# Designs tried in a protein design chat: VHH binders against c4kar8. Part 18

Target 1, 263 residues: c4kar8
Amino acid sequence: MAELSTPSPASPAPLDGGRGDELEKFTLRGARQILQLLQDLITHRGLITAHTGGGHSFMTAVLKVDEERGRVVLDPSPDPQANRRALAAPRLTCVTQLDGIRIQFPLVGLGEGQDKGRPALFAPLPAEMLRLQRREFYRLQVPLAHELSCLLKAEDLARKPVEVSARVIDIGAGGVAVVVPTGAAEFVIGGTLPACRLALPDGEPIELDLEVRNLNRQTQRNGTEQLRVGLRFAALPRAADTRIQRYIFKTERALNAKARGGL
Key: E = the ipSAE of ESMFold2; O = the ipSAE of OpenDDE; V2 = 0.75 times the mean of E and O plus 0.25 times the DockQ between their complexes.

## First folded at step 1 (VHH)

Design p37 (framework vhh_7pa5_2)
Fold by ESMFold2-Fast, scan of step 1:
Structure p37 (fold): chain B 263 residues (1-263), chain A 125 residues (1-125)
Amino acid sequence: as target 1 above (263 residues)
Amino acid sequence: QVQLVESGGGMVQPGGSLRLSCAASGFTFDDYAMSWVRRAPGKGPEWVSTISWSGDSTSYADSVKGRFTISRDNAKNTLYLQMNSLKPEDTALYYCAKHTSYGILSSYPTRFDLWGQGTQVTVSS
């Protein structure tokens, strides 16, 4: 399935490929930008969590960038098993933060050797680096009790206009994920749904244009199927952005208070 | 100049299998995510599947998930789609599409760029 996943604010988990097209605008692909960002990580001594797959990770740092050879030099783990897993992995996913900005990048073709007489790991420069503020990647799982809904303006199988009330299952600064009954409407990835209405507590519904980013089918416990649709806010007025951010903050705060046994 | 040449289509009965191929030239194949897109009679283009530049990440439309497998051979500049358990509703002209490199963090494009004439798949008895 192309899945929409939500990293916990407390965990530096990698972002899933299923939401990757939403992240394209935050992805650096220019060689100079990549070199500068890696150099900034060296200057600020940024601590990196390198994920090797299978739930395994280790802490590392960029020791230097070798522009002439097109490679990065990384600090190896003090755990020999972590280094063996990293060298055997087809890909590392590196996650770090710099000044409250989340940075994520892949490394492929990891090798080991020495740098100035010390053990080191080497990899070719990444072809891309993701740079996000928290607001761009955080998604709130919407409490079932809130009954948050979005009225979608879509088309049925015969290209006839149809309105579908969809349950909102998660929400972030960039969009929502909704669930619709299978067959309720036809969705085309990249298609725009104009003048949809997002119902938030404490106010009038927000009218907005939504772009379809991903689709996945889910099977309910009773054997019926539902379609999960990832939707991006195509045009978000500042007032609407403020209301969405307030809802996210207020709900997160209430959930944290409940988890701690508070009111 | 980008060139994509699709092949491997044909006529098959429901439940049958076909393997589609796409030969790529005119660009650095392993820098780009690739997709399969189909156009059924009387319908607009429908995204089928995407594979990242490295082959490490794949995604599928709900209608084909569990039945189709996308893969690539970067050494041969070739994209593949293995289609199993074919249904009449899979009848369409199939295109391969080059997109901006998506890497590990992106699984499919928001726009379909079709370069070739496609390969016809017909599923009927």
Scores: ipSAE 0.000, ipTM 0.097, lowest interface PAE 17.4, mean pLDDT 77

Design p38 (framework vhh_7pa5_2; at its last look DockQ between E and O 0.01; V2 from the best seeds 0.00; counts 0 for: pae E 17.4 > 2, placed apart)
Fold by OpenDDE, second read of step 2:
Structure p38 (fold): chain B 263 residues (1-263), chain A 126 residues (1-126)
Amino acid sequence: as target 1 above (263 residues)
Amino acid sequence: QVQLVESGGGMVQPGGSLRLSCAASGFTFDDYAMSWVRRAPGKGPEWVSTISWSGDSTSYADSVKGRFTISRDNAKNTLYLQMNSLKPEDTALYYCAADLKSYTGFYSSPTQYDYWGQGTQVTVSS
């Protein structure tokens, strides 16, 4: 009678998101850290996209962490079909964001039940949670008081060179979003705006090339339309990058302090 | 404690109107861009509208443009969504969300913000 060695439960597939070695430094495996992060999600009412596979997902939230039972309680979908998919899935990939940081974690062994008389989903605590912040993709909303501006060298409808002073509404290591009056210039996605000038509060404007990445029409309170332009830094000198990063860091810290009631 | 509490949802007939409110507390409301996101049954989350921290600029999904109006009162720490000419397709759970900063580097739901409400149900039915 050959003892069929029950195949050791397959180690949970690594979290989707890149080369395993690079993600290790962003992966939490400590029980305390995981519990804290889950509690933070509860506190901040972080909505979670739970991927069930096959291109399907549903929105959920962590309702409770049951430390005694070693489980997490999730809000079920209002869609019964989504819940069925979730329960049938061998793994949920949960994705959320907290304070601009992407959080990803797997849940396995999902079950349904009731928590305090309400329908709920249950899963064992995740064995790991990915907490990933990419500076290059982080965008800080710029306080109006900072009066950041970008002088754009663009073209009008007649392809005549024009300079447009644009208010910067958000900034990151990878680019800026600006607002311009509608009709001030013509922008083409993928187009390059050469020799633009970004004005930071801490010194001389930064000369840089910008690539148009996004265009969105916005309406002001007064009914006027403006254009939001997403711009990527096409070529950024190291010194300029350092200045931008410093500004972002300083401003973020100040805003976070204020948001917490510290200022 | 950070809180976003949506209200004003309900059942209306097609062509009707609703005004949603979101009361914010536990954070500096006027530092955040505010958004409405909705989730219809069986569908993923859909961005509806965003308003800047100052309220000077607004944006809308094409599906609601011309019918919905987002506004805010920073003195009251409240976000609003006026919904006119409601359609059955607007039936969803509507969430209020706050955004100080954005993350665009990874495949993420476009509806990921720093803080979220619990949602208020809007049902448009004859």
Scores: ipSAE 0.007, ipTM 0.272, lowest interface PAE 9.4, mean pLDDT 83
Fold by ESMFold2, look of step 5:
Structure p38 (fold): chain B 263 residues (1-263), chain A 126 residues (1-126)
Amino acid sequence: as target 1 above (263 residues)
Amino acid sequence: QVQLVESGGGMVQPGGSLRLSCAASGFTFDDYAMSWVRRAPGKGPEWVSTISWSGDSTSYADSVKGRFTISRDNAKNTLYLQMNSLKPEDTALYYCAADLKSYTGFYSSPTQYDYWGQGTQVTVSS
């Protein structure tokens, strides 16, 4: 049975830009870079979701960049109420995607007028644009049912080789986090664990070197200590990287299907 | 290269029906949500409808709810829009657009995401 009363259309939600040091390295502030990115949106007919606040948004597009006046020219909405909200908003948060890259930028000082005799919205060029490749920050929380594991080739306190099978709790393009019993092996931040094996569901385990990035000790209610180990992929071949990204993509797809009643 | 080709537009009287098709190639069609977007003369783009990669979730603009039905055939790499009870204000150039089912990063070419077709004209007039 279709859900004809389904809420508002799927839009990429804005990323909160609060004290986000992690977002700064993806923020473009050069005028030439901003102009080129806006031109790319024009060339590819990028659809933009403009958020006006209060849960309201409308779809628009960049029609042109007026370099002489330092303004961007936007399509008005066919809905007059949406245009009124946009003009009343102190700030528009524009979100779109181009070639698999999320783009987000603020517009302030929106006004209405005409461009070559046609109605249009105007705003000063944005002072910054966020250009984010999601893979660089995204960490998938691994479903328990997948039982993803990583065989760690580490050392005990006496510096003897040990193998520890660790449950993977999250995975991203750059690494994994695992849990092990405290005392199962000696881990040193900055240390390298060579020839570990990451077991993905769709093929042979991936042999890879891991670098220890963080350690977090946890005491469970039964008194048992557990160690969360943050591990970075070192020297990851392209084929392995592709398999990891495919796993992440397919798992997100499956999780989204379950959230909506599944296939 | 990714291609989206719309068809099925034409002229109809108010109250009539049309079915639009969008043939997709150059990417794995069933990995993506798909959308219909329209542009009336002198107006900006207006989102019409979106369907999830599997086809099991749909959403519609308020202006078309109850009149338009989006569907897809993943075996044929084809997106559809059934338009019933057409009104003069539905007159527009209709575009098929490829959309992500979720925000993901991927090492493959960025051209696998967010494409428009060239559009098919729908005209509703007496």
Scores: ipSAE 0.000, ipTM 0.127, lowest interface PAE 17.4, mean pLDDT 77
Fold by ESMFold2-Fast, scan of step 1:
Structure p38 (fold): chain B 263 residues (1-263), chain A 126 residues (1-126)
Amino acid sequence: as target 1 above (263 residues)
Amino acid sequence: QVQLVESGGGMVQPGGSLRLSCAASGFTFDDYAMSWVRRAPGKGPEWVSTISWSGDSTSYADSVKGRFTISRDNAKNTLYLQMNSLKPEDTALYYCAADLKSYTGFYSSPTQYDYWGQGTQVTVSS
């Protein structure tokens, strides 16, 4: 129950902009398709991670589409600093999930004002939206009740070995995203964390080498900041891959059964 | 164009066997879970079985566990259902189904699937 009503953790970091030509087949540019997808995000109450650059982001949602003014209306962060960064940014990269499908779109020209007497952020309608329908982009949001963790073997600022128990917030075929306290360890994009231990509910922890793919400082709904670390699985043995896949499959099935009321 | 084409149905006596096939095209078959769904005369659609994108995980309706086996050949973009120890209650139109919005995509309700085949008829009668 708690995980169904609790806001989703941060979405994965944005894809590389240099992949624009490769991603063309997944890009929606029709005005009707864009409007429908934005409306779907409203209907499904989709949480959006808005990336402001420099590894900073905040959580938002589309409140409505103002077709007359050609704008989207967004829920502002409870953190005034996050809103100031967003307003100062030349563009936001918005990332969300809809039914396991990764959706990503830019917003340019963000402004602030009020909608029906409440503070709101406004931006022109995006000219394009990415809808990524590939297995490697699928991420299961890990239920809080599962208390799924990964013991990271890293180094502190003095290059001394440290072990950090990190909460796993999402998991897919290619990796996990974890949350760590700011300053708990030093992470370098492209660096390898050897012999980390992923604890799945069934069986022994899985020993994995993890590659740091992205770092993101996220402002939570309560205004606190956390460090989100995206980690790629390095060359999984088949048995480990099968266990991770079974966990995802079983968990999705269980979540679907709860959502559908025993259909 | 997404296409799912089922074959292998027919008439069989109780206790007999049939193997259904589904040829898929127009999407990246090995990125998606695949399912079999059936519609019996006078009943709504019933989920039968699902197989993960890799083929390493399977799930079955209680009514068919131990009798049916789902499998896939990703090199041939083909889904299979081996049906053994068939009962009159297995008489139905059998559909191949895909949810292209979900990569692990398990659904117990057929209305969750994006794409359906034309169906193949299975009749179990003496």
Scores: ipSAE 0.213, ipTM 0.626, lowest interface PAE 4.3, mean pLDDT 82
ESMFold2 (binder alone), look of step 5: mean pLDDT 82; pTM 0.829
OpenDDE, look of step 5: ipSAE 0.000; ipTM 0.275

Design p39 (framework vhh_7pa5_2)
Fold by ESMFold2-Fast, scan of step 1:
Structure p39 (fold): chain B 263 residues (1-263), chain A 126 residues (1-126)
Amino acid sequence: as target 1 above (263 residues)
Amino acid sequence: QVQLVESGGGMVQPGGSLRLSCAASGFTFDDYAMSWVRRAPGKGPEWVSTISWSGDSTSYADSVKGRFTISRDNAKNTLYLQMNSLKPEDTALYYCARGITSYPSGKFYSTEFDPWGQGTQVTVSS
């Protein structure tokens, strides 16, 4: 029972260097934008998980922004050991949400002191903050029973046109993840698959241009390999966007209703 | 006068589900983070989950991540814990607590939260 748990859920899949160029457009670097976002966290009383490294973290909150001294004031952990680890860490990675928007930022040079006679942690204002809309971040895990598919127009290993019916395993506002058998088609990160057809319930398939974002080989429990392909919607029409969002929200509500009703 | 009333516990088979509720009165509910804490027979209290004032941020103990979901209805002054895929190890008396609680070093920091309710018993057995 030493260190039972990180207070926050495990961080979402790593925001790695492979997504660095995409994340730049969501990175706030202006002092006024950073101050406003920190103030929004104060106003909305957001809980922050501060990761101190080595698998350690603690729950905190921004108590105030000291603009004159260029510092944020943080609520210390009730655990003195967590505060000692934080003060010894070269960097904190702070993760929170505001109205479904993921916010992540670094703090360097953490110090200890008092604010209005109460213990507090202090850090210089972050030089950058990541602000990811839930719409761009959220992915619905597609129920297997829905048999959601996307007909991909790709090329095989000989560069001949091929159509592959791929099972959709997750879907969001920005794209889908699909699974295809290894060798069914050749995919190149950054390549565009034109005029693919996404089959949603309650209507005709949606014709979409898809950009290959990532590729991951997966070994099934039976030993067979399959390829997981992450695909971004290129220039999504408003009508298609509306149908995709409607499917996501309708499915989410149905899943939540089943969870509330018990098994 | 602050009052918290937990309900929704019961007996369930392993793999089953339960939904706990906590009715709050005597304070402005949406001004406080809320937590669930459990106490298993013969053991000390264990923090389970916390939700922020607005509901925007949630945190879970590693033992329950992916299985439990904390939520709140500020219009009804009610806190919820949806428990899925229940295990015998989840057998405990579950308490609703006002404020932020944590077990980062295996210690429950009681001074960060206000009065306990009576709790609601969850028993997971064959």
Scores: ipSAE 0.000, ipTM 0.187, lowest interface PAE 18.5, mean pLDDT 77

Design p4 (framework vhh_7pa5_2)
Fold by ESMFold2-Fast, scan of step 1:
Structure p4 (fold): chain B 263 residues (1-263), chain A 125 residues (1-125)
Amino acid sequence: as target 1 above (263 residues)
Amino acid sequence: QVQLVESGGGMVQPGGSLRLSCAASGFTFSNYYMSWVRRAPGKGPEWVSTIYSDSSYTSYADSVKGRFTISRDNAKNTLYLQMNSLKPEDTALYYCARDEGSSSWYDTEPAFDIWGQGTQVTVSS
């Protein structure tokens, strides 16, 4: 199985590839589920790429859902040519991401009008929406009860080696996100942290080389600062990959059982 | 009310410079990664640049590296894009975008939850 390119705003592409039956597991067809997902897109005002066919697309957003009229309201493109292409298209394929989840849905019967006195595009509610957490995108939020930690080998402000025990807040096939206290270490985007140790609930810690990909400093309610660090697995031995996958799937299964069929 | 308002676009000749600004309101600007995204006529959106919440990291599309500089002033809730050595292919609507992406995201792919109306940049002789 070839790996698909990660969708990005620069090159988002509709999901394709003759996996109709496999993708069915990720396709929402319930009216309530579709309305809830559209409402989530409105709440987050996410950037949507609308593909009009022939290699053309434009940026839009869902402005509101009109349940009484059974339609969705979209932000038109500032480019009149893009709007003309959209209106002439038999179908729009809308692609977006929400919290690392790929969302894709068709809109058919696009029309033009006004919303609150401003130009808007309208379409009937989609009959289906794809909500896909591929392994490349999937992030398991680590339960606090698991007390998952990663011992980082980093540098302090003076570039001296330090070891920092960081709490793992999420984990996926490609990496982990961790929280460290402010001032515990300095991180450089693109830098490699060699021989870090990831502690899973069962077995010995896994030794990993991690690449720093993302940094975010946050202030807590009590005024305490924390640094969130996104770390990519630079190289992952098969045995380590298997153990991480097993942890993810077991935890997801347990969370699904607790939710009892809820999202 | 969460709002992003872009300004500073205009018409310039090839080799010229422009500085774009984005005024943010209705949210704690200093908590968010911010990005510039552009859309050229007949093309899909192209990510241009991202700056981290504390300015500790900046990233650029290959097409603009060495020519564009992203910066921010958290005290003024303002994002900037300094564009130098402009080329005709830089002609586009430029959008200011708030990156929803949390540091819990080990992948650096941007996810925008709000963006502005855009400011037009036209590079022609």
Scores: ipSAE 0.000, ipTM 0.172, lowest interface PAE 12.8, mean pLDDT 77

Design p40 (framework vhh_7pa5_2)
Fold by ESMFold2-Fast, scan of step 1:
Parts: C-alpha cells; structure tokens; sequence
Structure p40 (fold): chain B 263 residues (1-263), chain A 126 residues (1-126)
C-alpha cells in the first residue's frame, strides 16, 4: 500500500542498570542467540527506540546483521541532529518489543557510513541483549508435541540409585518443572540430583546437575497421584545455557506467531 | 581481488614533510571510511587518522593533530596523508586500512578494519 504511515509504538524508558542482578536471568549473552534475536527484529520489521542520553531518542530499525564483520546496520534518523547526538553518545540504549516481549540492548562504538549507497549507522554486535517476559517469574510452558524429557539420576526410598524419565512441563532460564509418578524416587528440597540428562530437540542430551526447589503432589481425576518437581540448574556450561535459551526463544516465537494468527 | 597499496614513505629529517598515498582496488572505495594506522619499532599499533566515505568528516589522534592532514580522492580511489613538522617519534610503518563505517572515537580495534595494506616505512632522523 502506497503512503504507509505507521504510528510509533509507545516507548518505555530504559531499565535502570541498578537492577542488573535481577535482570541477569533475562539477559542473552550467547552469540547465536543474539544473532537470532536481531534477525527476528529484521523479519518482523520491529521499530526500535534508540536512547542517546539526556532524554533524547530517535526511531530506528535493524536493516541487517553482518555476521562476518560482527556488525549491526541501523536505519538513521531523518533528523540530522538526532544522528549527530547518537554518534556523539558513548552508548545507545535500544528498546523494542516483539510479540509483547520487551527487548533492550546497548550499542557501543556507533559509526556512520553507507549500505548499498544509502546512509546507514553501524555498530559492533551487542555483547548482551535483555529479553523481558510479561510475567516476572516467566516459565515457558512446554508444548506436549515436543515430548521434552529429563532423565533424572535419583535415589529410591532405600537410597538405591534409580533413573526416572520425567516429562518436562515448563522450562526457564533457571530450571525446569517435571512430572514424576508418586513413589518413583525420593526427592528432598535442597537436595542435588547429579548428572541428569535433559533431552532437547536438535542435539544430544545435556548433562546437568539439578537442585530440588519445590514439590507439589497432584491427584488426577482418575485417582492417580503425580509429583510435580521444581528443579534448579545448579551449574550450566555456557553451551548448555545457550541451547536451553535458544529452545525457549524459538518455542516462544513459534507460539506467539500462532497466537497472532487467531484461534 | 581487494588491494590497498601504500607509497610515499622514506627518510626525512625532523621538521620535514612527507605525503603518503594509498591506492585502492577491488572494492567500492567511496562506500568505505579510510584510516591510517602506524606501528613504531617495539610498540603496538597506533591509530593515526580516519576520513569518512565522502571525505566530509575527519578525525585525528591527539599526537598528530595540527601536523597531519588526511584526505581522499574518490575519483582516483586514493587516500592521502600529508605529514608536516615530522618528529623522530613519528618513525613507524604506516598502514592504510578500510572500514565500512566512520566514528569520532579516538581509537579503532585492528579487528574493526575490513581491509589492510602492507605498509610503508617512515623514518625521521637526522
């Protein structure tokens, strides 16, 4: 359609760095996750509010990601003064949203140039991107079709080693919730389950240590009992954290795309 | 094939002048910001100067401000560095380097350059 006029979305102020410790669990640091999120912003034509400091900001968008050169290319402002402020700023704080999820990232070392003969702004890829869900304690509800499982290395009531394949019902940056039949294993809040294996799509199972956080006994309509176990990742290798975050992001994106299509 | 070929280096006495040239080929020269970067014996690389793709914006290291002038001729795909009031401390191998962007920062990381020349030697001594 000719004469496309899109109203700027409401632009919330950047989140204060003083909340950094609470925001760490929502921060993406994996290079592949950052590239994927930037590509999603391009695909969905996400408008970005770039804050240059002193209460100044301008609207921009990611035009492309140059993985080979480690750069992001941004649409400059039609206001030359806004571009001058951006280039003079020690950093930009970029704020956008994708499917109701707030995304925020810094750009340091902004420069100007040309992309295919057109003016553009260039910056090194951000080292981190913040992705905030609507719910403060967000957990991705795992689609049943994914058949996501975790092989738990636990002990029975006699302290004999037992392996239990548990269905993963939700997953977040800090852990998973699983469902186990009552009596399949002994769980103690604060106890550690070593060398468990989380099966994600597209790869070998991830070996990880899990700490029991909570237990909830549920009686189903047919009278059977099941145990919901909340498990915290005690420690994660960087590669494992990256794979888990990628699964969460891809699944959220797919679910949000379905929701936008209407039920 | 991308090439950056520097020339114009040599020996000069303190207080003298030299003009360095860098001939570019194999890429769209006027889409790139151009820099001069030097490496003195026993030192790491030091950024000297950058010019924007159009030639409208320039920046200089504090050590060379007022003495050096960077310029470019986009019709000839050539970058220049006019070096005046040369000092012994300017003795270095001078490299021509290309980036797809320009910024007013005082330094660039070597990894931020897309293309490099082989360098031309400048020696300032009596």
Amino acid sequence: as target 1 above (263 residues)
Amino acid sequence: QVQLVESGGGMVQPGGSLRLSCAASGFTFDDYAMSWVRRAPGKGPEWVSTISWSGDSTSYADSVKGRFTISRDNAKNTLYLQMNSLKPEDTALYYCAATSFYRGLSTYSPSEYDYWGQGTQVTVSS
Scores: ipSAE 0.006, ipTM 0.496, lowest interface PAE 9.7, mean pLDDT 81

Design p41 (framework vhh_7pa5_2)
Fold by ESMFold2-Fast, scan of step 1:
Structure p41 (fold): chain B 263 residues (1-263), chain A 124 residues (1-124)
Amino acid sequence: as target 1 above (263 residues)
Amino acid sequence: QVQLVESGGGMVQPGGSLRLSCAASGFTFSNYYMSWVRRAPGKGPEWVSTIYSDSSYTSYADSVKGRFTISRDNAKNTLYLQMNSLKPEDTALYYCAADTESLWGSDEPSYDYWGQGTQVTVSS
């Protein structure tokens, strides 16, 4: 009955990968700021993608903020297996957008129960929420149809040079996240991959030095493992920056047009 | 200059207690979620516990819930794991790890820094 109009549950890696120092200025830690932001998500009926780990996620929404108990109440998934995965997870990563502002926050200690006679999930209020108001820190999830790739210059376990063609899953002004087959190469946090080649449409591949910022091993539904690698642009020439920004802008506009019933 | 140095492991009888410490340097410790992860011989890594950057919230694996307590001292750049009622199944090399990815839109923890680990052996 429906076309593929429902947004895919997707987990774009952050621009800065695993350090967090660059994102500190966008991190809310004040209790009143956190409560206000959660209330804004309720008021605007914002849909949240909750990532449970192992490549799994589900759609939810904040139903209520229980300030007396210090808890947030979430809409459970209609899929019982998704709810079981969420309850078993050490934490959830919640990703949403409010009027073009990207909001991300963790929830730990998820439980299940009832709210006003209806099934609900609950968790302690997040201690931190990320609110990205600047487009420079936005991560575009790359459509699979674009077949965007990056040729990585890396080393294997024996420290021999290898080239790995990695699929780009998200891209922003500061970097990319890629997926590689498990065992294709060795990556070390803080290590530099020199002279990698990012293939964008409409031109020659962009040659860049990339810094490894994070590593995440994901198990797919078919049991296959993939390694997600977050990579920061060590230095970005102006011409390369312009091409990357243009790709992000054009793709975002096309996705927004589709969501609003465009061609 | 990034370093995580675990300590406090050792041999203990079932039912005993140990307190692990992790001294962090070379990064802004107070900006990171911190986790304890363990690896038993012949097994993959198992997540044990996580603590938020400001200690507001903690989470535990079901296998250790009620027995272990995670804590941190941001002024000392130190992470702790108090382990009570230890079982033979808790025998493993214990690592501390810094993790920011879950905070910023990853679908599972990504560990930025791994220490050398500290060995915990529970035997009678």
Scores: ipSAE 0.000, ipTM 0.146, lowest interface PAE 14.4, mean pLDDT 76

